VH-VL binders against q9nrl2r1430to1533. Designs and how they scored, part 154

Target 1, 104 residues: q9nrl2r1430to1533
Amino acid sequence: GGVHELSAFEQLVVELVRHDDSWPFLKLVSKIQVPDYYDIIKKPIALNIIREKVNKCEYKLASEFIDDIELMFSNCFEYNPRNTSEAKAGTRLQAFFHIQAQKL
Key: E = the ipSAE of ESMFold2; O = the ipSAE of OpenDDE; V2 = 0.75 times the mean of E and O plus 0.25 times the DockQ between their complexes.

## First folded at step 10 (VH-VL)

Design q115 (framework fv_nezutatug; at its last look DockQ between E and O 0.60; V2 from the best seeds 0.00; counts 0 for: pae E 6.0 > 2)
Fold by OpenDDE, look of step 11:
Structure q115 (fold): chain C 104 residues (1-104), chain A 121 residues (1-121), chain B 107 residues (1-107)
Amino acid sequence: as target 1 above (104 residues)
Amino acid sequence: QVQLQESGPGLVKPSQTLSLTCTVSGGSISSGYSWHWIRQHPGKGLEWIGSIYYSGRTDYNPSLKSLVTISADTSKNQFSLKLSSVTAADTAVYYCARSVYKGSRYPFDYWGQGTTVTVSS
Amino acid sequence: DIQMTQSPSSVSASVGDRVTITCKASQSISSWVAWYQQKPGKAPEPLIYAASSLQSGVPSRFSGSGSGTDFTLTISSLQPEDFATYYCQQADSFPLTFGQGTKLEIK
């Protein structure tokens, strides 16, 4: 295919993925490594899934995109105790997201 | 079934470093879960020292963070505790334990039998 | 840090009695509470997680309840093997913290 300019959603996902604190969010949690995760988290989501939805143009409104990103962070804070490395990373990445989302 | 066993010196002099190892059998520390050190001072309750996850990441009790190092040796299926500059306050029974899942809200489900460490000159 | 205040510190009871132990968190911790049983010279063993979920293999006479700041462990009918020290623990935030314990003794 041809080269095209990234949409605002695509660009933001790229920035999130490249962020130093993205490591908890890059892909879905492994059920093998974390067997109880899906007993607690009923709407799992990750950046790779969000990126796929963006690529498929499934987000018609910025609010829909934002909702998925917020869900991703909500899941993190639901499962991980506060002051864990995952929760701390999530807090920082969410703050970054909130700044970038103002541009949407 | 998974089993944990603590090992290390039962006597440590003040200002020295306390070193303990937890040997895990019946399961791999690399397969998931979280691995913890907890101690119980005589006449007191339980105190969480720190944790190491299957990924190698660690979390420490802030009250001990500057003095504590937890590490894992996957080749030996062990994880270890180092507590530097010990004092009499560090005299306790030390337990290693596992939680069912990495970062989970589940309890410590498997424990070692505990090892007594006395800090004395 | 989140403080877990456990009560009572000790309780005397007889076989067949209903026993209730409470734990109060210094702040809201949702349902992220575990309960442990510890017998002399032994490591603690898990009883309850997520405030009310019974650990596998634990007798049904044990139950947990509560959310927010107030939590309860109940033994509906005390058995001889239940005399021990019990601890609550919060799993809401690091550092993980325990209650000071409740020693359940024979009356």
Scores: ipSAE 0.029, ipTM 0.726, lowest interface PAE 4.2, mean pLDDT 92
Fold by ESMFold2, look of step 11:
Structure q115 (fold): chain C 104 residues (1-104), chain A 121 residues (1-121), chain B 107 residues (1-107)
Amino acid sequence: as target 1 above (104 residues)
Amino acid sequence: QVQLQESGPGLVKPSQTLSLTCTVSGGSISSGYSWHWIRQHPGKGLEWIGSIYYSGRTDYNPSLKSLVTISADTSKNQFSLKLSSVTAADTAVYYCARSVYKGSRYPFDYWGQGTTVTVSS
Amino acid sequence: DIQMTQSPSSVSASVGDRVTITCKASQSISSWVAWYQQKPGKAPEPLIYAASSLQSGVPSRFSGSGSGTDFTLTISSLQPEDFATYYCQQADSFPLTFGQGTKLEIK
């Protein structure tokens, strides 16, 4: 809800974007570059979209913000084969997120 | 129609670096496809060496990780393999191949003709 | 690494025969298996992807089935051009791995 909670969401998104393993998650996967992605992933989401939703105050509860972040990781693990660079990056960034999310 | 063609030396001495190039025609390596090196040992099956993606990211077979480098030159529409410190065990036919992103739902759909590399003194 | 074990290693068969080749994964890979045909001196060619989906241009006498760990390739009526070596390949996880191959020879 309040101003402090929205500032916390923004701070957390900034920390995620700055993390070395954020590269698969910065923006939506391009349908032109990856034609089959949207046949498999029905609820696409990325850090730039989450950050915009924070800026527009679209998250009413911390759980809604957390759900979008977890959806982002779930999409990564659903699309990418195990042990790929993208899947490994997702695992590490998700672990970092879980530590930071304790502050919410 | 997409075509892939391997080029490079057929004979390499032990401890040297094997260097191969795959030239792609009829399509762009910057498209949403994945580009692979695969080798076939004499009398044995196929082994995936590694991949490079349209983004420039790579994945390597862990058995070769510190010895292998795959790179791309988008201006020449080529991708390349370097395998350092070769031994007789690296003697094989080397193929370059394409798949739809990462190969998770699709096979290697286009292959080069293959190039034979022998590692011998 | 996921091991892919093919059976049999070789088959001797006649034109018109029905041939089945099996591939077993060392752990579940859902349906993420491809099959390839390779003729001497040539690169492998894809036949089947996602366990049962026929690659474009492949004759309908080829079919694939299975999920989890057990997969099959079937040729319903063997033709002279089908004498080749066949490989399965898992696409579930890296490193990508292939079966050891099955050589199909004329009897």
Scores: ipSAE 0.057, ipTM 0.720, lowest interface PAE 6.0, mean pLDDT 89
Fold by ESMFold2-Fast, scan of step 10:
Structure q115 (fold): chain C 104 residues (1-104), chain A 121 residues (1-121), chain B 107 residues (1-107)
Amino acid sequence: as target 1 above (104 residues)
Amino acid sequence: QVQLQESGPGLVKPSQTLSLTCTVSGGSISSGYSWHWIRQHPGKGLEWIGSIYYSGRTDYNPSLKSLVTISADTSKNQFSLKLSSVTAADTAVYYCARSVYKGSRYPFDYWGQGTTVTVSS
Amino acid sequence: DIQMTQSPSSVSASVGDRVTITCKASQSISSWVAWYQQKPGKAPEPLIYAASSLQSGVPSRFSGSGSGTDFTLTISSLQPEDFATYYCQQADSFPLTFGQGTKLEIK
């Protein structure tokens, strides 16, 4: 709770967004351009949605924030085969997130 | 009905760049489907070369990554393969193909008829 | 890379026979195998995906089974149009890889 946790969440989201491997995660996958995505992924999420939730103070616990980030990575690995550009980016970004999340 | 058609030169000299195009009709290459190049060496099996997606992002077979480029021209509904520094080992029938889920979870459901490429001096 | 090995390399059979073709992955690929049929001078056509799911429009005499490393394609009652080369393909990991093919010939 509180201002310190929200500032930490915002800082971490900004670091994720600026990471070279964030490109698969910046925005929700377009249902119009990639309709097959929503046949597989039941709980879509992206960094822009997570950042909006942080800004609106919707995360009451660090665990809720971490769960949304982990859902984002889980969706990536569910949709994308191993060793695709998206899956490789997801693996590297997830490792970066785990290191940074220790500060929460 | 979705149709794919390969086009390009049937004969390429060693060390040159092979350029092939796939023209798609009955569907948009800007859709959520993945678009692939696959080749078949004479009397041998199939080799996946690489793919391009609606975003313009690509995945390449690591054995060919430094030599291959796939690009898309959405205005012409085409995607193209460039394979640089070809050798006799690149002699094959080249197919373009579509897959529903990034070419992994579901099969290549539509294929072009294939175009024969011979690399010879 | 995941290597896909098919057995047999060729098989001779008669119309009405049950034919089985096997495919072995060098490591576990869950159920992510597709099977294709290819006739001379033509592109491959999909038959099966996700090890056991029949592709739309494919006759029910074709079936697939298996998980992990061992997969089988079965043709329950061979028809004249079924004489072709068959390929398995793993869909678990990039690069996508195919078996070497099994040629089904008339006895």
Scores: ipSAE 0.418, ipTM 0.808, lowest interface PAE 2.3, mean pLDDT 89
ESMFold2 (binder alone), look of step 11: mean pLDDT 91; pTM 0.938

Design q116 (framework fv_nezutatug)
Fold by ESMFold2-Fast, scan of step 10:
Structure q116 (fold): chain C 104 residues (1-104), chain A 121 residues (1-121), chain B 107 residues (1-107)
Amino acid sequence: as target 1 above (104 residues)
Amino acid sequence: QVQLQESGPGLVKPSQTLSLTCTVSGGSISSGYSWHWIRQHPGKGLEWIGSIYYSGRTDYNPSLKSLVTISADTSKNQFSLKLSSVTAADTAVYYCARSVYKGSRYAFDIWGQGTTVTVSS
Amino acid sequence: DIQMTQSPSSVSASVGDRVTITCKASQSISSWVAWYQQKPGKAPEPLIYAASSLQSGVPSRFSGSGSGTDFTLTISSLQPEDFATYYCQQADSFPLTFGQGTKLEIK
């Protein structure tokens, strides 16, 4: 990944963070609040972790960045029942991501 | 041990707002659990009304969404139900319940004793 | 909404009998079924979650099974305190929905 790709990743993460439906994805689920989340979700991730990886230049390909975002949504749909507030937010944010990711 | 206790009026007139409160003891409503209102109509029908989470987010049964508001007061360790424009069909025993948010996906592990609400003139 | 249909609506049995209650979902719900016991004048009490996981403190004579659309609650050797109404509940999709109940009565 080039400088232009890293700038694009940062812009997209900022847009996701600012989106009204980002609230389930901003931070890792607390083990204290939801102690068995990590028994179900084997590869936890959140926007703050993805943003840190972007800032540290850990994504070398756009596909690696996209895979982490998609993992985040996959975890949401695996853990949360369909049609919950979290799952609805995830569906809308994922659709927004797919539109924005066309720029990558 | 965690206990839930419902409180509110036993009689409500048609077209008015039903207001019920659930008091939680032995645990915090700010935990990772979700907190629910469920009612049981005469004749055994159980109906999920809605839920509120530790984050303050709510989900409502779509059949009741325009009529229901659930709110939490963390300082009092309580959560409450307001059901507007009630009719005789809202006559039921109302329960508050806790759902283990853990991978059981909204199985209710603790229930209040229930409070009977009759809607009549 | 997902409809949960229980069968039978009532069953008569004797102490020591094996009792089976079934619950059918109108669409696939994976393993996201819970079972509750309700005695007259009391709130429902949890028995089973995630189709087959026994709730803490529930006697081992209770067991659950099933996946997809068809679920079963079994009481292997009925005791006097088990006469009650039993409800299934799906948690795959909101709104959460319950079966109509199965009343277990003394034969």
Scores: ipSAE 0.388, ipTM 0.804, lowest interface PAE 2.5, mean pLDDT 89

Design q117 (framework fv_nezutatug; at its last look DockQ between E and O 0.07; V2 from the best seeds 0.00; counts 0 for: pae E 13.6 > 2, placed apart)
Fold by OpenDDE, look of step 11:
Structure q117 (fold): chain C 104 residues (1-104), chain A 121 residues (1-121), chain B 107 residues (1-107)
Amino acid sequence: as target 1 above (104 residues)
Amino acid sequence: QVQLQESGPGLVKPSQTLSLTCTVSGGSISSGYSWHWIRQHPGKGLEWIGSIYYSGRTDYNPSLKSLVTISADTSKNQFSLKLSSVTAADTAVYYCARGVYKGSRYYFDYWGQGTTVTVSS
Amino acid sequence: DIQMTQSPSSVSASVGDRVTITCKASQSISSWVAWYQQKPGKAPEPLIYAASSLQSGVPSRFSGSGSGTDFTLTISSLQPEDFATYYCQQADSFPLTFGQGTKLEIK
């Protein structure tokens, strides 16, 4: 009946969310703020969605978890110019993720 | 329809701070999009100065970053430019513009009419 | 920064002529190019925002093409109201940068 230790996936998501460069990725992009986003990005994903999947134990393999995280970054780089604040944040966060993912 | 209008002093002395305001109508600056300052020196091309996003985040041209501040007043639906320590090189027509993503491309779809700022002693 | 080299700097043409303006990027920028028209004493107005995609209200005689480093704006049949200065702009990277401009004058 006590609090369980976070899994490696849960811990990594927490660390990503807390990172200073997580702001573009916390939630899905708003259609109002970015009208054409979903015309271009066909598989939208964000950290809150990934967190929910982790909580529901939907990831059986680390590769599945990593694929969703990489999709999140791929969407960012596909939509945003290379040297935007969003792309720069994504680049740094992805680098952080790659380091942390080595522990999985 | 979205409209932008620049306002501010047309004459600024060297070493002073240039201050301009862009008033937006027909849409809220806090609802989305990005809001930019662009200038055109006499006989020269266009130069992007910086932007403020609907979230309040800012981006600046590195060539001007140390001298530029862009802010927004959502209650007035305005955003402003401050350029410190001006010189004759800052004499230009200053435009405010809206930036938009369309088809995964980024461009300026609405512009103000521009305001001339002359730096002179 | 990405430099946009626009050519020619000026061109003289007659009504009905076909006019082509070129913009060369200092590095590959995919299709992140927009084109603007500016008349004297007026603000630039968008013509093309993505390769060949026209801004709403722009006549079909305007067209854009290109990818990588080489981009072109074409006016298939010049009209009197088309005499103006045209600018290309890259949106691949910040800072956003413009071409030097092409002044289209009456021959």
Scores: ipSAE 0.018, ipTM 0.664, lowest interface PAE 7.3, mean pLDDT 91
Fold by ESMFold2, look of step 11:
Structure q117 (fold): chain C 104 residues (1-104), chain A 121 residues (1-121), chain B 107 residues (1-107)
Amino acid sequence: as target 1 above (104 residues)
Amino acid sequence: QVQLQESGPGLVKPSQTLSLTCTVSGGSISSGYSWHWIRQHPGKGLEWIGSIYYSGRTDYNPSLKSLVTISADTSKNQFSLKLSSVTAADTAVYYCARGVYKGSRYYFDYWGQGTTVTVSS
Amino acid sequence: DIQMTQSPSSVSASVGDRVTITCKASQSISSWVAWYQQKPGKAPEPLIYAASSLQSGVPSRFSGSGSGTDFTLTISSLQPEDFATYYCQQADSFPLTFGQGTKLEIK
């Protein structure tokens, strides 16, 4: 809740987008390039979607925002083997997110 | 370690149906991968025939779409190719392969040894 | 369909040489290119995925680069086991397509 909390969510999303390891998470995975992704991942989500939800005030609690960010990482780790560039980027970005999220 | 092995007849007469089976060991066909048939013509390059996903979805090369059926039998851990109305142009080495569609990888990481199919009167 | 054009079709080289093989796509495919090595009588084996990432167990003398339409495979110092045919493959859209191959022969 509140205007201050919404500004904090937006600032955090902007920091995630600016991070070098954000490249796998900026937009939803392409169905044409990865045909079975949506058969495996039932709740797809990406930074552009989360940012839109922040802009539309769809997060009523900080826990809801954090849950969507963690879902984004969980999807990455479920779909991608741990030794892939995507999973390694996810691990590093998640660590960055955990540090920044303490400021909420 | 995942292994794939093609089986089926090496000689097929024109107008008949070519039927091949790929047996998967060391992994489950119901995993989150895709399963493909690829052929290599004598003195020519590789041609993708089609795929079946663990979900049962199939995709076929449009040039073969009306002639090709790919199916899976999860109880036997196998997937199969049927190619109807064959001609001499279908003479090739046929490979089955596992497609990696995870992690932005679109490549075939495990291949069978290949089976030679000759279409001849 | 996306056409993948490899160059050269064949090359003769000596152990220790540096060899570069190119692949050009008929339209932009971002980085969705894989490279394979095929020895006579054997199935292709993956070398590189996503244009530049080495498959596990592939020697570091192999490298890949490129984005968009132009891609290269480089072998920095040829070894006897590297004499084979090499294929590029696009995975941007169906039908999946391969280059016509590049045969690397001992001089």
Scores: ipSAE 0.000, ipTM 0.580, lowest interface PAE 13.6, mean pLDDT 87
Fold by ESMFold2-Fast, scan of step 10:
Structure q117 (fold): chain C 104 residues (1-104), chain A 121 residues (1-121), chain B 107 residues (1-107)
Amino acid sequence: as target 1 above (104 residues)
Amino acid sequence: QVQLQESGPGLVKPSQTLSLTCTVSGGSISSGYSWHWIRQHPGKGLEWIGSIYYSGRTDYNPSLKSLVTISADTSKNQFSLKLSSVTAADTAVYYCARGVYKGSRYYFDYWGQGTTVTVSS
Amino acid sequence: DIQMTQSPSSVSASVGDRVTITCKASQSISSWVAWYQQKPGKAPEPLIYAASSLQSGVPSRFSGSGSGTDFTLTISSLQPEDFATYYCQQADSFPLTFGQGTKLEIK
């Protein structure tokens, strides 16, 4: 809880958004462009949604924030074959996240 | 019905760039499908060359290294293959195909008829 | 890269026969296998996706099975139009890879 905890979440989301490998994760996949995505991925999430949840103080525990970020990566690896540009970006961004998340 | 049609020169000289275009009708290349190039060497099996997605993302077979470029022209509903520094080993039938995800990741539900490319001096 | 190995490389059969073609992946690929039929001078046509799902419009005599590394395509009662080359394809990992093909020939 508190301002220090929320500041840590905001700082981490900003670093993820600025990372070169954030491009698959910035916004939700379009239902119009990729309609089969939502048949396969039951809990869609993206960095813009996670950031809004941080801004609205919806994460009460660091574990809840971490779970949403991990869900985002899990969705990426479930939908995209290994070694696609999305999966490679997800792997690198997830490793970066794990290093930064040690501060939480 | 979705239809794909390959076009380009049937003969290319060694060391030159092979350029092929796939024209898509009955569907938009801007939709969430992936669009692929696959080739078949004479009397041999199929080799995946690479793909382009609606987002503009490309993936290439590492065996072709930096020799391959795939691009899309949304205004013409076309996507194209450029393969540089060709050799006789690039002689093949070239297909364009649509990749779909329906629980299988990517399988190819529509294919062009194929275009024969011969690399010869 | 994931290598896909088909067996047999060719098979001779008669109309009405049950034909089985196998495909082995060099590593586990879950169920991410598709099967294609190719007739001489034509593009491949999809038969099966996700190891066992029948493509719309494909006759019910075609079926697929398997998971992990071992996959099978079965034709329960061979018809004259089924003489062709069959290919498996994995979609677990890029680059996408195909088997070497199995040629189904008239006995």
Scores: ipSAE 0.419, ipTM 0.823, lowest interface PAE 2.7, mean pLDDT 89
ESMFold2 (binder alone), look of step 11: mean pLDDT 91; pTM 0.937

Design q118 (framework fv_nezutatug)
Fold by ESMFold2-Fast, scan of step 10:
Order: C-alpha cells, then structure tokens, then sequence
Structure q118 (fold): chain C 104 residues (1-104), chain A 121 residues (1-121), chain B 107 residues (1-107)
C-alpha cells in the first residue's frame, strides 16, 4: 500500500515488539539451540524479519502484512503445546494484534 | 550416547525441601531439547512435575507450581529439582528425562534410572 | 487438565497372542500421543510417538494408531520380553499427562 499504510505497518510492528509477550517472536528460533524446529516449521518468520520487510516496502497489501503476522502465530501454536509459556504468550499477543489490526 | 543420572537423598523429613540433581552425559543441556522431572508414586502411574528449556525458561505442573523450582547449571551439564514443604504424598521414584520435539512435540526419548525418595519422620 | 484413561487396567495373555491397549483422552489431542513400556524396577522406555511413529530399535510387532480422542497400542504377536506395564502420554497441552497404565501379565 501507500505511505500512510507503510507508517501504520511500522507503528503496529513497534507496538508488537514492545509488548510484554513478544519475547518468543523477536528473532528467528536458533537452529543450533533448537535444531528440530526447522524440520517441523516450513516457513519460519519473526518480528525482526517482518520489520525488515516493512522497511524495504515489500508489503504491497495490508493482507500480506497480516498474513505474515498470522504465520508467525500459527508457527508458534504448531510447534508449542497449548498452555506452554510460549503458547500463552502467543495467544495474548495474537489477541492484542487482532485489536490493533483494526487500525489498518 | 546420551545418559541421565539422578542423585539426591533417599530419605527426607516432612516439611523439608527435597533437592535432586540430574547429571547429563553424551549431550548438552543447552541444545534444542527440554529437560524434565517426572515422578511415580508407589503402585501408581506417572506424574509430570516440570521442565526447563535451553533458554532457561521453566514450565511447572500447576498442581505443584508454588512448591517446585527447576534450575540448570550449564557449566556442570546438570539440572535440578527443588520441592519445598514435602509430605508423605511426595514419596515416589523421581526420574529425569529428555524431550525431543521433532514430529512428536513432547516425547521422552531418554530417561534416568530413577531415584527413590521416601518422606517419613 | 487432559485426562488419559487406559483400558484395560490389566490383561493376561499368552506368547503369540494379539494384544490391544486403548487410551482415551478427555478432549481432542490430534495425534499427540506417545507410548512407553516399563518393566519392574526400571525406567519407562520409549515405544511410539505421534500416535503411530515407531521408536528406532523397537520391534515391528508394536504399532500405534488413532487420532482425536481414541488411541490404540497393538502388539501383533506377544513375546516373553513384552510382559510389562504400558503407559500412554498426551502432548497436546500442559500439564503433560499420562494414562494410569495397563499391566500386561503372563496367563
């Protein structure tokens, strides 16, 4: 989208990064520390990657941005059992995202 | 070849803190596995106590959360369980175990031999 | 907490028999079930993960099946070394929970 939409994407990513529950999502999962993650998760993504895509103007539509954020949460719930610390953080951050995405 | 070995006191008095240590050889506790404590009460099934991850984060069984602490010492390749205010109900065989995530989520692929803990006066 | 209920609680069988052990979850858990074998005085040994995937080194007479709430462990032709207690475990949600165990005894 436009310049206004790009500013909205950046603002939303900053709000997600600053949220208390962003810790599982800030960076890609370490292949050295979690070697089986990439055997299970086919399309890894994290907030730092999404923020770089926003800064490089790689999102043409709001739906593409939203799809990447939803992929991030989907990966979390696929890898982590329900009620783990990671899954709980993901559930709360996803709810926060859904509220904030109404501004897009 | 990964091996886990529990160590700690076999007899603990009521109201004291139970401390157990699991020593891991043949693999690093800092790698992409999680490390767990499981207990088995006499003549009964298995009860999951809690876990510690490569990141140092812990998850505990809610029934035990106020009483249990799991910690790791990566320099010694050990992780430990502390269970406070023990009662006779804490009498059990205690196992440490490794979880592999690959295609299985939480599957215990290696177990220690178990250590018997009796809580009595 | 997800409750795992095994059936039967004990079974007596003879070498060569086909034995089935069932595990029922109190809610849907997809395929996130593992099975373990425990012999007296020993730690549990892994048998099956993700409902149907056989652990390396485990004999092919062991098989697992099921999805959702109902899961089965089958031993197609019982051998003397198979007399043990078997446990199912769910990994859908924390806390991790185990079935009460099924004791397989010689007839």
Amino acid sequence: as target 1 above (104 residues)
Amino acid sequence: QVQLQESGPGLVKPSQTLSLTCTVSGGSISSGYSWHWIRQHPGKGLEWIGSIYYSGRTDYNPSLKSLVTISADTSKNQFSLKLSSVTAADTAVYYCARVVYKGSRYYFDYWGQGTTVTVSS
Amino acid sequence: DIQMTQSPSSVSASVGDRVTITCKASQSISSWVAWYQQKPGKAPEPLIYAASSLQSGVPSRFSGSGSGTDFTLTISSLQPEDFATYYCQQADSFPLTFGQGTKLEIK
Scores: ipSAE 0.378, ipTM 0.810, lowest interface PAE 3.1, mean pLDDT 89

Design q119 (framework fv_nezutatug)
Fold by ESMFold2-Fast, scan of step 10:
Structure q119 (fold): chain C 104 residues (1-104), chain A 121 residues (1-121), chain B 107 residues (1-107)
Amino acid sequence: as target 1 above (104 residues)
Amino acid sequence: QVQLQESGPGLVKPSQTLSLTCTVSGGSISSGYSWHWIRQHPGKGLEWIGSIYYSGRTDYNPSLKSLVTISADTSKNQFSLKLSSVTAADTAVYYCARDVYKGSRYYFDYWGQGTTVTVSS
Amino acid sequence: DIQMTQSPSSVSASVGDRVTITCKASQSISSWVAWYQQKPGKAPEPLIYAASSLQSGVPSRFSGSGSGTDFTLTISSLQPEDFATYYCQQADSFPLTFGQGTKLEIK
């Protein structure tokens, strides 16, 4: 929870958003496009929500920020079969996140 | 930062219920991970017992399904294993572990230290 | 259940050697294999996920390869701290299963 810590979270979220594999994670899954998603996923989250939480200084610890990012990936792998484009994008983006998160 | 610690009795008598608890620190069990129990029999490899997801969903090894219950207490940041009707074959080191779904979907990035359970009269 | 079979069951090697451990699945599991290192009296530690992706903080001398049914863990230049038992794990289907382990002894 400091100015330097918030800057680090913001930088990491920006890097994730700009990554080619961020497309499944930019916004919450549409209930119209995927009607059963919210029957299966009980804690939905996306990069736009995480970014808003960073901007509002809602993360007091780096672990809380990391937990929200990992929740996002866990939701992806819970809902999407491993051979889908969503799951493949999630696998690559999560690996990228783990490299960047070493700096937190 | 994240640590898992098993606790429970080291000695259990045959036919009794084994109860183990995993206490998680440095992270929340309510965050989007799955939490697993894995055991290791003396001189043998690792055997997956089961898991609980942050949603409360459980998955059990079919070989143990009728004997195993995994539950979570989010207020204490703990998840627990109950194994009923134990026999000498249940003598093992028991580990709790976290899964982050890295590529393989089930990859254990943090493990507890393990607790030794002996089933003997 | 998918059976994971490791070979060799044990190996002795000298510091600086290239060591190769193999893991065979009883059916195709694509790339859904992880590798763990376990030192005596300690919990397993993660090394590799998705057959070839190195865990953060693990030395680059460790690498994984393979797809389908045949997988390999390689240590390019063995160090004294690499004395351990190594396990493969499939994550293609439930129940999750592990290989029987390969014990690596440094001469």
Scores: ipSAE 0.007, ipTM 0.603, lowest interface PAE 10.8, mean pLDDT 86

